# Ledger of designs, part 30: VHH binders against A-type ATP synthase subunit C (atpC)

Target 1, 342 residues: A-type ATP synthase subunit C (atpC), of Archaeoglobus fulgidus (o29103)
Amino acid sequence: MITMIYKGNRAAWAYIVARTKVMKSRLLKPEDFRKLLNMEFDEIVRYIGETEYKKEIDELGYKFTGPRLLDHALYANLARTYRKLIEVSFGASKFLIMKYLEKWDVWNIINIIRGKMANVQPEVVDDILVPAGERDMDFWKTLLVKDIEEIVKSFEGTPYYEPLSKIGSEDMSKIEDGLYKVYYRELLKLNPSDFAMKLFLDFIKMEIDIRNVKTLLRLKAEDATPDEIMECTIPGGYELTEEELRKLAAMPIDEMIKALEGYWFWNDVQIEGKEVAAVEIEFDKVWIKTISKRASNYPLSILPVLQYIVLKKVEVDNLRVLGWGKYYGLPSEEIERQMVIL
Key: E = the ipSAE of ESMFold2; O = the ipSAE of OpenDDE; V2 = 0.75 times the mean of E and O plus 0.25 times the DockQ between their complexes.

## First folded at step 8 (VHH; framework vhh_7aqx_2)

Design U3 (at its last look DockQ between E and O 0.68; V2 from the best seeds 0.00; counts 0 for: pae E 3.6 > 2)
Fold by ESMFold2, look of step 8:
Structure U3 (fold): chain B 342 residues (1-342), chain A 124 residues (1-124)
Amino acid sequence: as target 1 above (342 residues)
Amino acid sequence: QVQLQESGGGLVQAGGSLRLSCTTSGRTFSSYAFSWFRQAPGEEREFVGAISSSGGRTYYADSVKGRFTISRDNAKNTFYLQMNSLKTEDTAVYYCAAKYTYRWYLSPTEYDYWGQGTQVTVSS
């Protein structure tokens, strides 16, 4: 009789949501971050070594020290966590989780190439790789020792080849934007044929809006032309359509900011007295609040899982800012300004 | 296209001073933080110091604190490193780097733009 409570797709969602609720309970709380902000670097590492990150800190503590230990442990834990989500999922949930996490291939490509251009040792780039997408760690390890031309050839026959083939003839920032454009374009080819897919695609489109509003504000502050701005934005947003973006890109920045007040992501955004770049943190806070609200409205869906995926990354980002900031002696107030704490 | 170009490197005696400049071309970098890194042959590229987009916040590695000063002139799109009391251990190729001021991690893999580097050689 109990098995009749869990119908086909509903039972699959209930299982993965229950798994993610346990994982979500292990995330650091705002009070944990307030405590960490009052610690020195070594204290922070010890504190983190008694949390969900214990395994990685214990395994890597013999080989690494300082910010490299923390970076490697944080990204290794992130990768292990994301692989766990894939491993325990099945059916439609596994498909959507895998498709969403393919963006980590883009992350790895970008950081390997940045490392080569900055003449960084491959071992340092390895600290921040996240093998949670389509390609496994062995694949990424082989790229670490290749030159850029060999790396580009490794993607021949994939959609990512086109932006990568332009290395050397275009700015690296445009190459990186092109890689994310490919990722989102391929995701948006999915058909919203049922409610689960619609929830997923709406989430993706809203994520695109958040990325595009950041791009728009950054490039307007740099006096980029409307054509340059449009080239750097990702098509397929939820409210920031291509038409809306062209209109906004053509405005003076003060008029544009006023026009942005009418979009879903301008809810409670604080811009007064802040650098344009600092406003990006406000959009991340709005995104987190929006994800939480939508996940609570659809608790037996992919949304609670996507929420966890986003929150885990935010935690890793916060811990990275904290660790590097404390190691180099930045004031705690400055470190906190770069964190997303709700 | 966007480029960073270092200048001002050279040979100097220990205890001497040298001033490096990093000039941007292309678009304005007024919203970018700038950092200096250095790399000796066979060693990893290491952080030297950074300055926020407004110039109100500066940060230095312990090895150079009190001896090096970073500043910027946004009107000239130029970022400076004043190096005083130079030591033979300061011998390296010095690179300027820029990143957008959203969040900054001081790992070299996080920087959007790099210069080609300028050699600083400090003799005994």
Scores: ipSAE 0.449, ipTM 0.754, lowest interface PAE 3.6, mean pLDDT 86
Fold by OpenDDE, look of step 8:
Structure U3 (fold): chain B 342 residues (1-342), chain A 124 residues (1-124)
Amino acid sequence: as target 1 above (342 residues)
Amino acid sequence: QVQLQESGGGLVQAGGSLRLSCTTSGRTFSSYAFSWFRQAPGEEREFVGAISSSGGRTYYADSVKGRFTISRDNAKNTFYLQMNSLKTEDTAVYYCAAKYTYRWYLSPTEYDYWGQGTQVTVSS
């Protein structure tokens, strides 16, 4: 019976991984992005319109133009893609996928609040909503027409209420950090009951490390105090434990950078002489490479699926950077600098 | 908390010049990239230009390239938009915006902080 259960689980993972592999094969390649970098905006839209984004481009093209069309189409496709993953998954895989994708609830909350604060038209915010989390699009649309107070109230009784309730009294960046802290905290409550869960949690913890190192570097560059840094970091990292973070935060910046070389995410990252943005992109690259390697080591697990989820987001981000950059006529070199092409 | 405040707007004749300023509050001026946006009545908010956190890179929309220049003064926690050869089409409310320098986007939704805007009117 144990053997059968194991075989059943193995088959389940094989199925979802196979499905994910097919989806992954449809992602744009580095050479595609290089081609796109040499195109004009309208050409890019046409090109994308012949890819997996065709449906969204065609459906939204009657109503939207310019970079808004692209953004809306990209995020709509992203949502559709992630929902498809949920749909084709089952059991443990579905559970973990859904749990991970709850991140998009945080995404939507943040963008709605940002939109309100910036006095941006609700329609513009709607373009970038991704209903891939726990809440559906109807819920998010309802929030678009509410004021900040009503939005906050809408989350009463949820873990997100606490950080949201601080709107008006705290910096938006802190609120955003708080929301993500809630997200990760909830994930870390999961029990490592089996190997799959362990892999999942390790993935989450590693992601936290990537976030935290970025936060650490940014805040340290701003001469933030160790306490301030600790308030902005997420507990539960893979190697950057709370204790480690506190130690690092207390170091002079040069010593801190040296100390960071000993962690899994460094992988020959060059910090000196680079802008913070460039360094952060390097960490993203390391993260993507690391995920790829781990997924290859555990091919019948949740990792290939998570890898795809991450890569799909990276693709969308790249296309957005490309689209907006080309639309406003930025140099291709500058656009490429902001992209993660691996 | 970062607060942004625009100044320097006003009425100017076509062909004239105007310099906008955006003052920022807080101690983290050097960690932010800054951008100028503008919004004409009935139009969407559009990107005008941006300057990187280090000040080493500037970006301009094609519509203003060669006419507008963005600079920053870290000592004053202020960045500027020098507008030369102004056209009637440049009439808009100009907004300054700030973003943590993780990734560069030109969409208004990507920015963390916004000023209240300053009116620029270019007459024929």
Scores: ipSAE 0.560, ipTM 0.845, lowest interface PAE 0.9, mean pLDDT 90
ESMFold2 (binder alone), look of step 8: mean pLDDT 82; pTM 0.838

Design U4 (at its last look DockQ between E and O 0.77; V2 from the best seeds 0.79)
Fold by OpenDDE, look of step 9:
Order: structure tokens, then C-alpha cells, then sequence
Structure U4 (fold): chain B 342 residues (1-342), chain A 124 residues (1-124)
């Protein structure tokens, strides 16, 4: 694995960062989302069809309609975009991008299993698959027609087999948590051998903190026990170590909230009087801002690339929320409530 | 394991009423946004309505607005779909679903939990 981490020189990073910067410039702006919020569903589809998503909208429009068209097109574009990043990257950058994007394997596994459990048509599940991880689309399609037992068996010998093997005996939420724990655990095994790797690992650890603080707040609001909370959190955070999480989980909610103000992810987050869901979105905003700042501090590094990956995901998520909301006839206020626009 | 279970379906005449219930297992009922879906034979699953985690906001598909009402009872870990003035076109299997994250406007496949469904048949 060390041999795959080539010492990136300044020129190499400059190249990938420059390519990523161009891609970033094509992301929708806050003003675009404001316009979209005032459109009807069909107008939104037309609008998106004239953006970077044109290819997918055009190619899938003969087969799909409605929100399924948007979902499929958006996720197809997402996958294509991430694959493009891999294609234009090399050495250390390629390695790190690929490692990070393995998250999408977990995404696909979870959605396939959920689909099976909910008796959803395989075609509908296919709409939301993102083949940007280690496995290709052919692999995922094969799983769509398998039963849960066969799916689990298909991961035998992989780190994901252990949590999957518990399907039927544990809550699906725990299975999902387990899968992500495996994903992060594997990342954290990487040796911080150089500066690029250190930045990457710190990024991962910070992402873990964002996930954990959301989990912590939600579960604490539900009066979960410290042990229950610890079972649902991911070890290896940037500042939320297992010890810290244990301490926080044991505190009364008011004390815990106060204590959280001392961590890196607290940026004037207002919790009082808000739904937990509303607080969660604030942390996602903080995360995006933090990534941006760090990327600016280390412009010739992996961070600008990771920033783009995150922003692209956020864009797709926003567009999906918008599409489904408009299609269902929900008010713009509710749709916007579920979007992260920065 | 968190499970959703629908009940209250059945046969009813047009113009009649039914009340569906979705009961959840576990202690995290208040943290979920809930939605009702329905699926007629040969058709895709259709959004019926939703209620926010706090219960303060409810939303309905245009086809059911004014006729259907969604509510929740946290003490009973149950949310409801009151269906009034039923029409033959309301005939479907009704499903309840739960989403844990703030982004509950998503593909049905991304909901965290689904019920098994309950048949509603409206006769002319």
C-alpha cells in the first residue's frame, strides 16, 4: 500500500487541483438554487437539462420520467464525475481519491438491502446506485436480482462481510453503522507517511466528527444511554475520541451542548428551540465551510479535490430534494429547509 | 430492530372513511419524519403525504388534499392516515415509511424503514 503512495511533488498537485478547480466552477451557485426553488418540476428538469447534467438527462429521458429521471440522471452524473476525477488523477492523488470514494460501495450495499427489505422494485433501486467506489455497475446490477443471503455471501472475504452477516439478527441501522465503521476503520489504517496522507487522514477524522456529533445530539435527545450512543458512533474522530464521546454521552443534554461549543465544528451553531434535524444541517454547513477554509490553507494538496467531491455530492442532494419536493407539490419553504445552500 | 406496521385497511364504499395506523417499534419515534405511500397494481409507489419529526408540519399530495389527514401520537409510537371521502381511485396498498435524516424528500428507496403495507379497496 505504501508503494502506491507516490511522493507527490508540487507540480503534480498543481495539475490535479487545477483540473478540479475547473470542475468546481461548473457547480450551481446559490443564486441558481434560488431560481430553481421558484420553478415547477418540469421547468426544473428543463433547467437541469441545460447544465452539466445535460448528457444524462438527454440519454435517460427516453426511458425515465418524473423524479426517477432526475434521480437516475443526477446519480449517473455523480458517478461519471467521480470516475473522471480518478481518470485525471495519478499517484498519491488517485490513490486517495479512490480510497475516499469507496464510501459509495457502502452506499450501494445499503440501498440494495433496503430495497430488498422494502420490496421495492429492483429498477427503482437501480436509479440511486452510484458506481463510484471499488465495484462497477455490473457488479451492483448482479446484486439487484439476488436475495439478501446471496448478497451477503457475495461479500465474503471482504471487511464488509462481518456486519452484513448480521442481517436478520440486528437492526438494519446497526448494520449500516457497522458498514460505515468498517469503511472508516480501513481508511484509518493508512499510514501517515507524508504530508498528503496526513491531510487526508485529518479530513477523514473531521468527517467522522461531523457524523458523530449529529449522532450524539440525536440520540441524546432520544434519551439514549451512553452505551447505546457509543455503539452508534464511529471511532477515530479528529477531536471526538472515544473517551470524549463517552464523557459527552454521559452528560446531561444541556451540559453536553455546552461542552460541544469547545470543539472545532462548533461555529455559532444554535440548538435552542430547534429540531434536531435543523441542527444537523447546520453542522453540514460548518463542515462545508471548514473544508473550504482548509483547502484554501493548503491549495496544493488533496484538500481542494476532496472539497469538490463533497460539494458535488451536496449539489446532487440539493437537486434531488428539490426535484422530489416539487414533484410531490410541497412548498418551497419545506424544500429549502432540507437543502444545504452556501 | 425498528419496524413499521400498518393497520386499518379494508373494503369501503366510495364516500366512506378509513383510518390507517402505522405503529413503530423502538424508542426513536419522535426523531423520524414519516410518510404515507400507496401503490396500485401495475403502478409505481405514489406519495400520499408526510409529517415532520415534530409533527408540526404536514404535507399532502394534490390528489388527497382536503380528504386525507396525517397525524401522530408519540406516546403510542403511532402515526395515522385519516382518509375521508374515499374514491375508487384511492384503491391501493398503503405503506408507511420513516426517514431519520433531515432530508426526507428523497427516493422511496432511501427511506430507512417501510411497513409491509395494508390493502385499501374502495368500491363504487
Amino acid sequence: as target 1 above (342 residues)
Amino acid sequence: QVQLQESGGGLVQAGGSLRLSCTTSGRTFSSYAFSWFRQAPGEEREFVGAISSSGGRTYYADSVKGRFTISRDNAKNTFYLQMNSLKTEDTAVYYCAAKYTYRWLTSPTEYDYWGQGTQVTVSS
Scores: ipSAE 0.834, ipTM 0.935, lowest interface PAE 0.5, mean pLDDT 92
Fold by ESMFold2, look of step 9:
Structure U4 (fold): chain B 342 residues (1-342), chain A 124 residues (1-124)
Amino acid sequence: as target 1 above (342 residues)
Amino acid sequence: QVQLQESGGGLVQAGGSLRLSCTTSGRTFSSYAFSWFRQAPGEEREFVGAISSSGGRTYYADSVKGRFTISRDNAKNTFYLQMNSLKTEDTAVYYCAAKYTYRWLTSPTEYDYWGQGTQVTVSS
């Protein structure tokens, strides 16, 4: 019964892909970001208020100002957009979209905990919550007023409890990695019962590779031990299997970098003379290009939908970096350094 | 076990100087950008300035440019805020915070590590 739920049909894929193409056409283009980089903060908000973010900017503008208005509007629009995708989908497409978007529960958990540890008011954390996963906004708002111990107890009986139970005894970055491990582990339990599911699972495994190569480079730059690196990586990658990661983690960094050149994600990476953060952005660009190529090869599948979901998040992330950078008064060159523009 | 600890706050007359320190422990912070934030009673945390993970780039809010200097001493695992020509409006609790250098331009809510804060009071 569960296997039959995963099967799609041509009408369902044609419909959701058509809806997704319209939504994708409304995404900001690289030239839009070039214009935005030359604007001041208030001009950026006005520009965005004439895009598909208009509803959120208009509704929130009476209550919020500055970067909080932008953050809240961007994440509210992201959540509304993702919920719309779920709403207009059905059958296999709806199942896969919902499963993929459950990672937003992890986002919300992490940011609520960060806010508690930083003694940030609950109202400020609310600006960046995205109720697009399994739990609704009412659930998240209830957590905003709880202390960390009560938050952890709210996840008893779920797979997320185990990493959350380590708050206070482990470094926060390891707890965050543990939460994403749970999310991906549960996804990888799905069976590759047909071609549509295989496309989805391969996408997930390639996404895991991108996350793991970033973790590997970050922790190597911090002189982490191989054991520490392995504790933070996510099992189940496409080419970066647990065995491959263990070998790479044990190498001196120069040898490791040469070995990485043999993997699918290194094909277009520009690494010479770049700091770790810039290399991570190059991996983001490779991932976006890879998603685009695979979606064009399988245009009546989940891949165009996953492409849109990723591109929408990239757009929101770019707009956030832009907004906070302009508000803090940083030069456009530093802001652009942190954006993913193709 | 990871800690950021501020020190050096206190009461100072307007026009005076203070040097705040943020000492790090429990992990390596070589790939982290560090920022100073401040919070006056009843207000949201305000960005004061930041230093890149390499230490080669510093940034300052307009309200403190030319008066405050941020620096980093890797040998001492310490990050500094030198505050000169202090004004009464500089009165606040000052926090140091660390964010992994990848896309660190973000809301204060998303910083990875925070200190407990140190009070700076500037009297007229």
Scores: ipSAE 0.754, ipTM 0.899, lowest interface PAE 0.9, mean pLDDT 89
ESMFold2, look of step 8: ipSAE 0.752; ipTM 0.902
ESMFold2 (binder alone), look of step 8: mean pLDDT 81; pTM 0.832
OpenDDE, look of step 8: ipSAE 0.776; ipTM 0.916
ESMFold2 (binder alone), look of step 9: mean pLDDT 81; pTM 0.829

Design U5 (from R4 with S53P; at its last look DockQ between E and O 0.81; V2 from the best seeds 0.00; counts 0 for: unsure alone 62.3 < 65)
Fold by ESMFold2, look of step 8:
Structure U5 (fold): chain B 342 residues (1-342), chain A 123 residues (1-123)
Amino acid sequence: as target 1 above (342 residues)
Amino acid sequence: QVQLQESGGGLVQAGGSLRLSCTTSGRTFSSYAFSWFRQAPGEEREFVGAISPSGGRTYYADSVKGRFTISRDNAKNTFYLQMNSLKTEDTAVYYCAAKTYRWLTGPTEYDYWGQGTQVTVSS
């Protein structure tokens, strides 16, 4: 295992944090989303074509129309933005940004395999690939033409092979969870050599808690066994340790919800009378609020940069929900139900 | 193992009715929204309608509103499409699909798909 230990001071972060603050100031605000909710699909595309997404809309508008144009443009902009963040970073900040963004390899693997299983054309899967992780776009395009067996072989010798080798013998959701387990396990191997690295690792552990509480609630609502729940959760949480998760998984759902009130992520969660999907969105809001507070407390660290990375993804996700919802003809109330607006 | 299976397709005369079923195997899918899509030869998959995880909210494409009804029975792991007043334009392969969490997405991101069932509406 090779770990690059960086013993910098907080002044070494000043450049990337300042750059990130400017990028963050250009994100769409809650008022922009409320305006967009009242637009029709074509109006949304035109509006976005006059924002930070102009380049992608202009370039792709000759080849694509409808929601495919929007998906392509949003994911292409996301990838370009993340790659620019890597490009302008250096030293420890570049290392941590690159490590965090490796999750996009998992995103690409999952969507390529889902597309193959659903008999979706490779060109349509290409619309949503995000080449922001370890592998470049040429690698992903090569996988688009392979069958699942060949895709799995492409990951031999990597940690991702083990979960991929189980395709066909286990539920696809367990395969996907296995891929994220690998991603988080490799991140957690980093040593907290200084306070800046500790801030990064605590952020990762808290992210794991948010993911795990969503998994726990969903699977309990589906009457999954405690063993099934534990197979789907990610080890290494901040407060939701493996032992805590086992105890919670064994409880009836009403008792479990009461027990969850003592954890960091339960502050200001509004769950009364809500479907599981709506509760998951409340945890997304809690996570965003928590990131904001911690970034404010440690403004010369990786935390403001991670905050921006998360907020940019939230913006893209909201715009995608808007676009598809309007294209399918759903009312604004249902579309807003699936958005994260603070 | 998780699987979606459509059934109930076939040949029907215009103005007639069909009921499609989509049965899930394994664990109950009470946290999943279900959508119906259809695809005619040479066309892209078209959204037909969706039902929320609880079953309390249903949505339909304009082309089928008032003629099609979506429902679900979580106890039976079954999701339904009742098609009335069928038109020749409704001829297509019909697919069921399931997604949890945020289900307003394109086809590539649905978690599970059925294999499809043919519906043919003759004049």
Scores: ipSAE 0.725, ipTM 0.892, lowest interface PAE 1.2, mean pLDDT 88
Fold by OpenDDE, look of step 8:
Structure U5 (fold): chain B 342 residues (1-342), chain A 123 residues (1-123)
Amino acid sequence: as target 1 above (342 residues)
Amino acid sequence: QVQLQESGGGLVQAGGSLRLSCTTSGRTFSSYAFSWFRQAPGEEREFVGAISPSGGRTYYADSVKGRFTISRDNAKNTFYLQMNSLKTEDTAVYYCAAKTYRWLTGPTEYDYWGQGTQVTVSS
């Protein structure tokens, strides 16, 4: 019976991993991005229109043009892709995928609120919504036409209400941090009941570390106090515990940087002389490499699936940077500087 | 939190010069890339130029290249747009925007926006 259960579980993971592998094979390669960097904006749109993004480019092309078309198409594809992933998953894999993708609810909330605060047209905000989380697109569309008070009220009874209720009395950046803290907190409530869950939670904790080290470096470079830093970091990291973060935050920046060399995410990252954003790119690369390695170590697990989810987002983000950069007329060098290409 | 406030706008004759300022609040000025946008009546918001967080790199739209210069003063938490040889086509509301990581994005994804300052160039 145990053997049967194990075999069944193994087969289930094999299935979802195989499906994910096929999806992964459709991602753009580094050489593709290098080619795109040598293209003009219109050429890029045409190129992308012949890839997995063809459907969205074709469907949105009647209404949208320029970088808005590209951006909207990319986010629409992202949402469609993630929903497809959910649809082809089942059991434990579906559960974990859905839980992870709830971060897009946070994304949507933040963008809707930002749009309202900046007096951006609801239609423009709609372009960048990604209905891949718990809520569907209909829900998000209802929020687009509401005022901030009504939006906040819409989340009453949910974990997101608390940070949202502070709109008007707290900085938006803090509210955003609060929303993500809620997201991660809820994930970390999951019980590591089996090996799959353990791998998932470790993945989440490692992601938290990547976020926290970026936050730490940025804020420390701005001479933020340890308390301020701690307010902006997320509890529950893999190695950057609250205690570790507190310790690091209290160090002089040079000592802190040296101390960071001892953590899992350090892979000869060059910090000195670089802009914080450039360093963040380096950590993103480390993160991608680390996920790849771990997925290889556990090929029949949730990790290959999570790896794909991350890579897909990275692709979309790269394409967005590329599109906007080219549209604005920036040189390829600067565009590439802001991309994560491995 | 960073708050942006534009100043320096006004009426100027064609061929004239104007210097816009964008003042920022908070401690995180050096971590942000800043961009200038402009929007004429009935038109979409247009990218004017940008400056990297370090200030070492500046970029301009073709329409303003050679005429406009962007700079930043970290000590004053201020971002500037020097506009020379102004044309009637430069008439617009000018906005400053800020973003940290991957600052090459559309207007919707900028972290902070100013309220804008009107620039009118008369013939």
Scores: ipSAE 0.852, ipTM 0.942, lowest interface PAE 0.6, mean pLDDT 93
ESMFold2 (binder alone), look of step 8: mean pLDDT 78; pTM 0.803

Design U6 (from R4 with A33V T105V; at its last look DockQ between E and O 0.80; V2 from the best seeds 0.00; counts 0 for: unsure alone 64.1 < 65)
Fold by OpenDDE, look of step 8:
Structure U6 (fold): chain B 342 residues (1-342), chain A 123 residues (1-123)
Amino acid sequence: as target 1 above (342 residues)
Amino acid sequence: QVQLQESGGGLVQAGGSLRLSCTTSGRTFSSYVFSWFRQAPGEEREFVGAISSSGGRTYYADSVKGRFTISRDNAKNTFYLQMNSLKTEDTAVYYCAAKTYRWLVGPTEYDYWGQGTQVTVSS
């Protein structure tokens, strides 16, 4: 019976990994991005319209133009892709995928609130919503027409109510951080009951480390106090524990940078003389490489699936950067500087 | 948290000059890319220009290239838009915005926005 269960589980992972592999094969290659960097905005839209994004470009093209079309299409495709992933998954894989994708609920909440605060038209906010989390698009659309108070009330009884209830009394950045902290906290409550769950949780913890090291570097460069840094970091990292973070935060920046060399995410990252954003991109690259390696080490697991989810997001982000950059008339060098191409 | 506040707007004759300022609050000035946007009545908000976090790189929309200059003073937590050779078409509300990582995004995704300052260029 144990053997059957194991075989069954193995087959289940093989299935979802195979499906994910096919989806991964449809991602743009580095050479594609290099080609796109040499195109004008309209050419890029045409190019993208002939790829996996064709459906969204065609469907939205009658109503949208310019970079809004591209953004909306990209985010719509992202949502569709993630929902497809959920649909083709089952059992443990579906559960973990859905849990991970709940971060998009946070994304949507933040953008809706920010839109309200900036007095942005609800339609514009709608362009960047990604209904890939627990809530569907209908739910998010209902929030678009509500005021902030009503929005906050809509989350009563959920873990997200606490940070949202602070709107008006705290900085929005802290509220955003709070929302993500809730997201990660909820994930970390999961019991590492089996090997799959262990891999998942380690993945989450490593992601937290990547977020935290970026936060640490940015805030330290801004001469933030250790307490301020700790307020902005997420507990539960893989190697950056609260204790480690506090220790690092208290160091002079040069010492801190040196100390960072001892962690898993350090891969000859060059920090000196670089803008913080450039360093963050380097960590994103390290993260992608690390995920790839781990997925290779555990090919019949949740890791290849999570890798795809991350890569798909990276692709969309790259395309957005490319689109806006070209639309604004920026040089290809600056656009490329903000892209994560591996 | 970063708060942005524009100043320096007003009425100017065509061919004239105006300097806008955007003052930021907090200690985060050096980590942000700052951009100027403008919005004319009935039109969408459009990109004017940007300055990198280090201040070493500046970018301008074609419509303002050669006429406008963006600079920043980290010591004053302020960045500027020097507008020369102003045209009636430059009439708009000018906004400053800030973004950290991957600043090439739509206006809705900028981290911070100012309230805007009116610039009117008369014939």
Scores: ipSAE 0.835, ipTM 0.933, lowest interface PAE 0.5, mean pLDDT 93
Fold by ESMFold2, look of step 8:
Structure U6 (fold): chain B 342 residues (1-342), chain A 123 residues (1-123)
Amino acid sequence: as target 1 above (342 residues)
Amino acid sequence: QVQLQESGGGLVQAGGSLRLSCTTSGRTFSSYVFSWFRQAPGEEREFVGAISSSGGRTYYADSVKGRFTISRDNAKNTFYLQMNSLKTEDTAVYYCAAKTYRWLVGPTEYDYWGQGTQVTVSS
């Protein structure tokens, strides 16, 4: 019985996992990043122009230079890669991939609003838009020229309207948290109808735990009240349930840190002497290691696909940190401190 | 409401000094990296420098190294830019910005921005 269940899941996922394995093999390796850290900014762009990012670098090089070329090329490649993954998938895998990637609508909303508030030119915000979710690029470009009130109206009739309607009356970080809360809430409404869906939902819940432990630590360092912390956390975690979070948020920070050592994400985490941002990067490393182990344990499931989606984003993030760090003139030690390399 | 506001801008002779302040309100920013950017007319915003959340590490663009000093006082929710040996090419609107987590990003991804303060360096 158990064999038949797993055998059915294995067969159903073989195609997309095989396609994903090929895509994953084209990711940059740690030794590539070691080379890149020793390069000047212009050398980095040329190096990347000889990788999977060649198409975007070649196509955008006539319009853009400097870090804007890099940002636009990296995010355009990310969007193209994610859209390709949707295109080659079908059935249950396509459904789950599309649902997971809807988070990129939240990314685009947030960055358009940030750009408006910072009085940044719309064309610069366009560099980092990722049309990989529900809405297409035409929709996002239409929003670039609207004021915030018009942007909020564009989401009337969607679950995202509620947090967006609070712009002006709430802190922007709470609005952004609210948007992610909507995304995760809608995702967690999916039924755990079979083992494949259970693996997907457990992955989502563990991702929520990672986001919530980061939020908890950051807000404790900012002397936030337990109520303020709970307002900013996402319900539905794997081990960090709302009840667990409430108990942790009420503790003095030293007791809270000791209590956190009992959770799945605290394996070998080093907090001593580190700023909050560095600790958050440690949790990112733990998450990536955990994804890898679970995908290895269930290699004919959604997990290798989700692993690839996460790793591609990590690669883009690392390349962006590298490019901006070199362009700003920062020492390689600080640049590497902000990278997630395993 | 959460706000960052620059002050201390003005007119100064080349070779002179100015000190800019960035005051924060509406929340504690002790987990944030603060950066200074500047923008001359018709140009994109240029990174000037940054200070880590603890204040233990500071970074400067090559164009200002040795002339500018960034500091912060988390107890006062204040972030500073001391500008010495000013040059006419330092003329710009100066912005403070705050970012948590990874801060080596472009201007569009900073979490909070001030409104800017004009610095004009005359020959």
Scores: ipSAE 0.783, ipTM 0.911, lowest interface PAE 0.8, mean pLDDT 89
ESMFold2 (binder alone), look of step 8: mean pLDDT 79; pTM 0.809

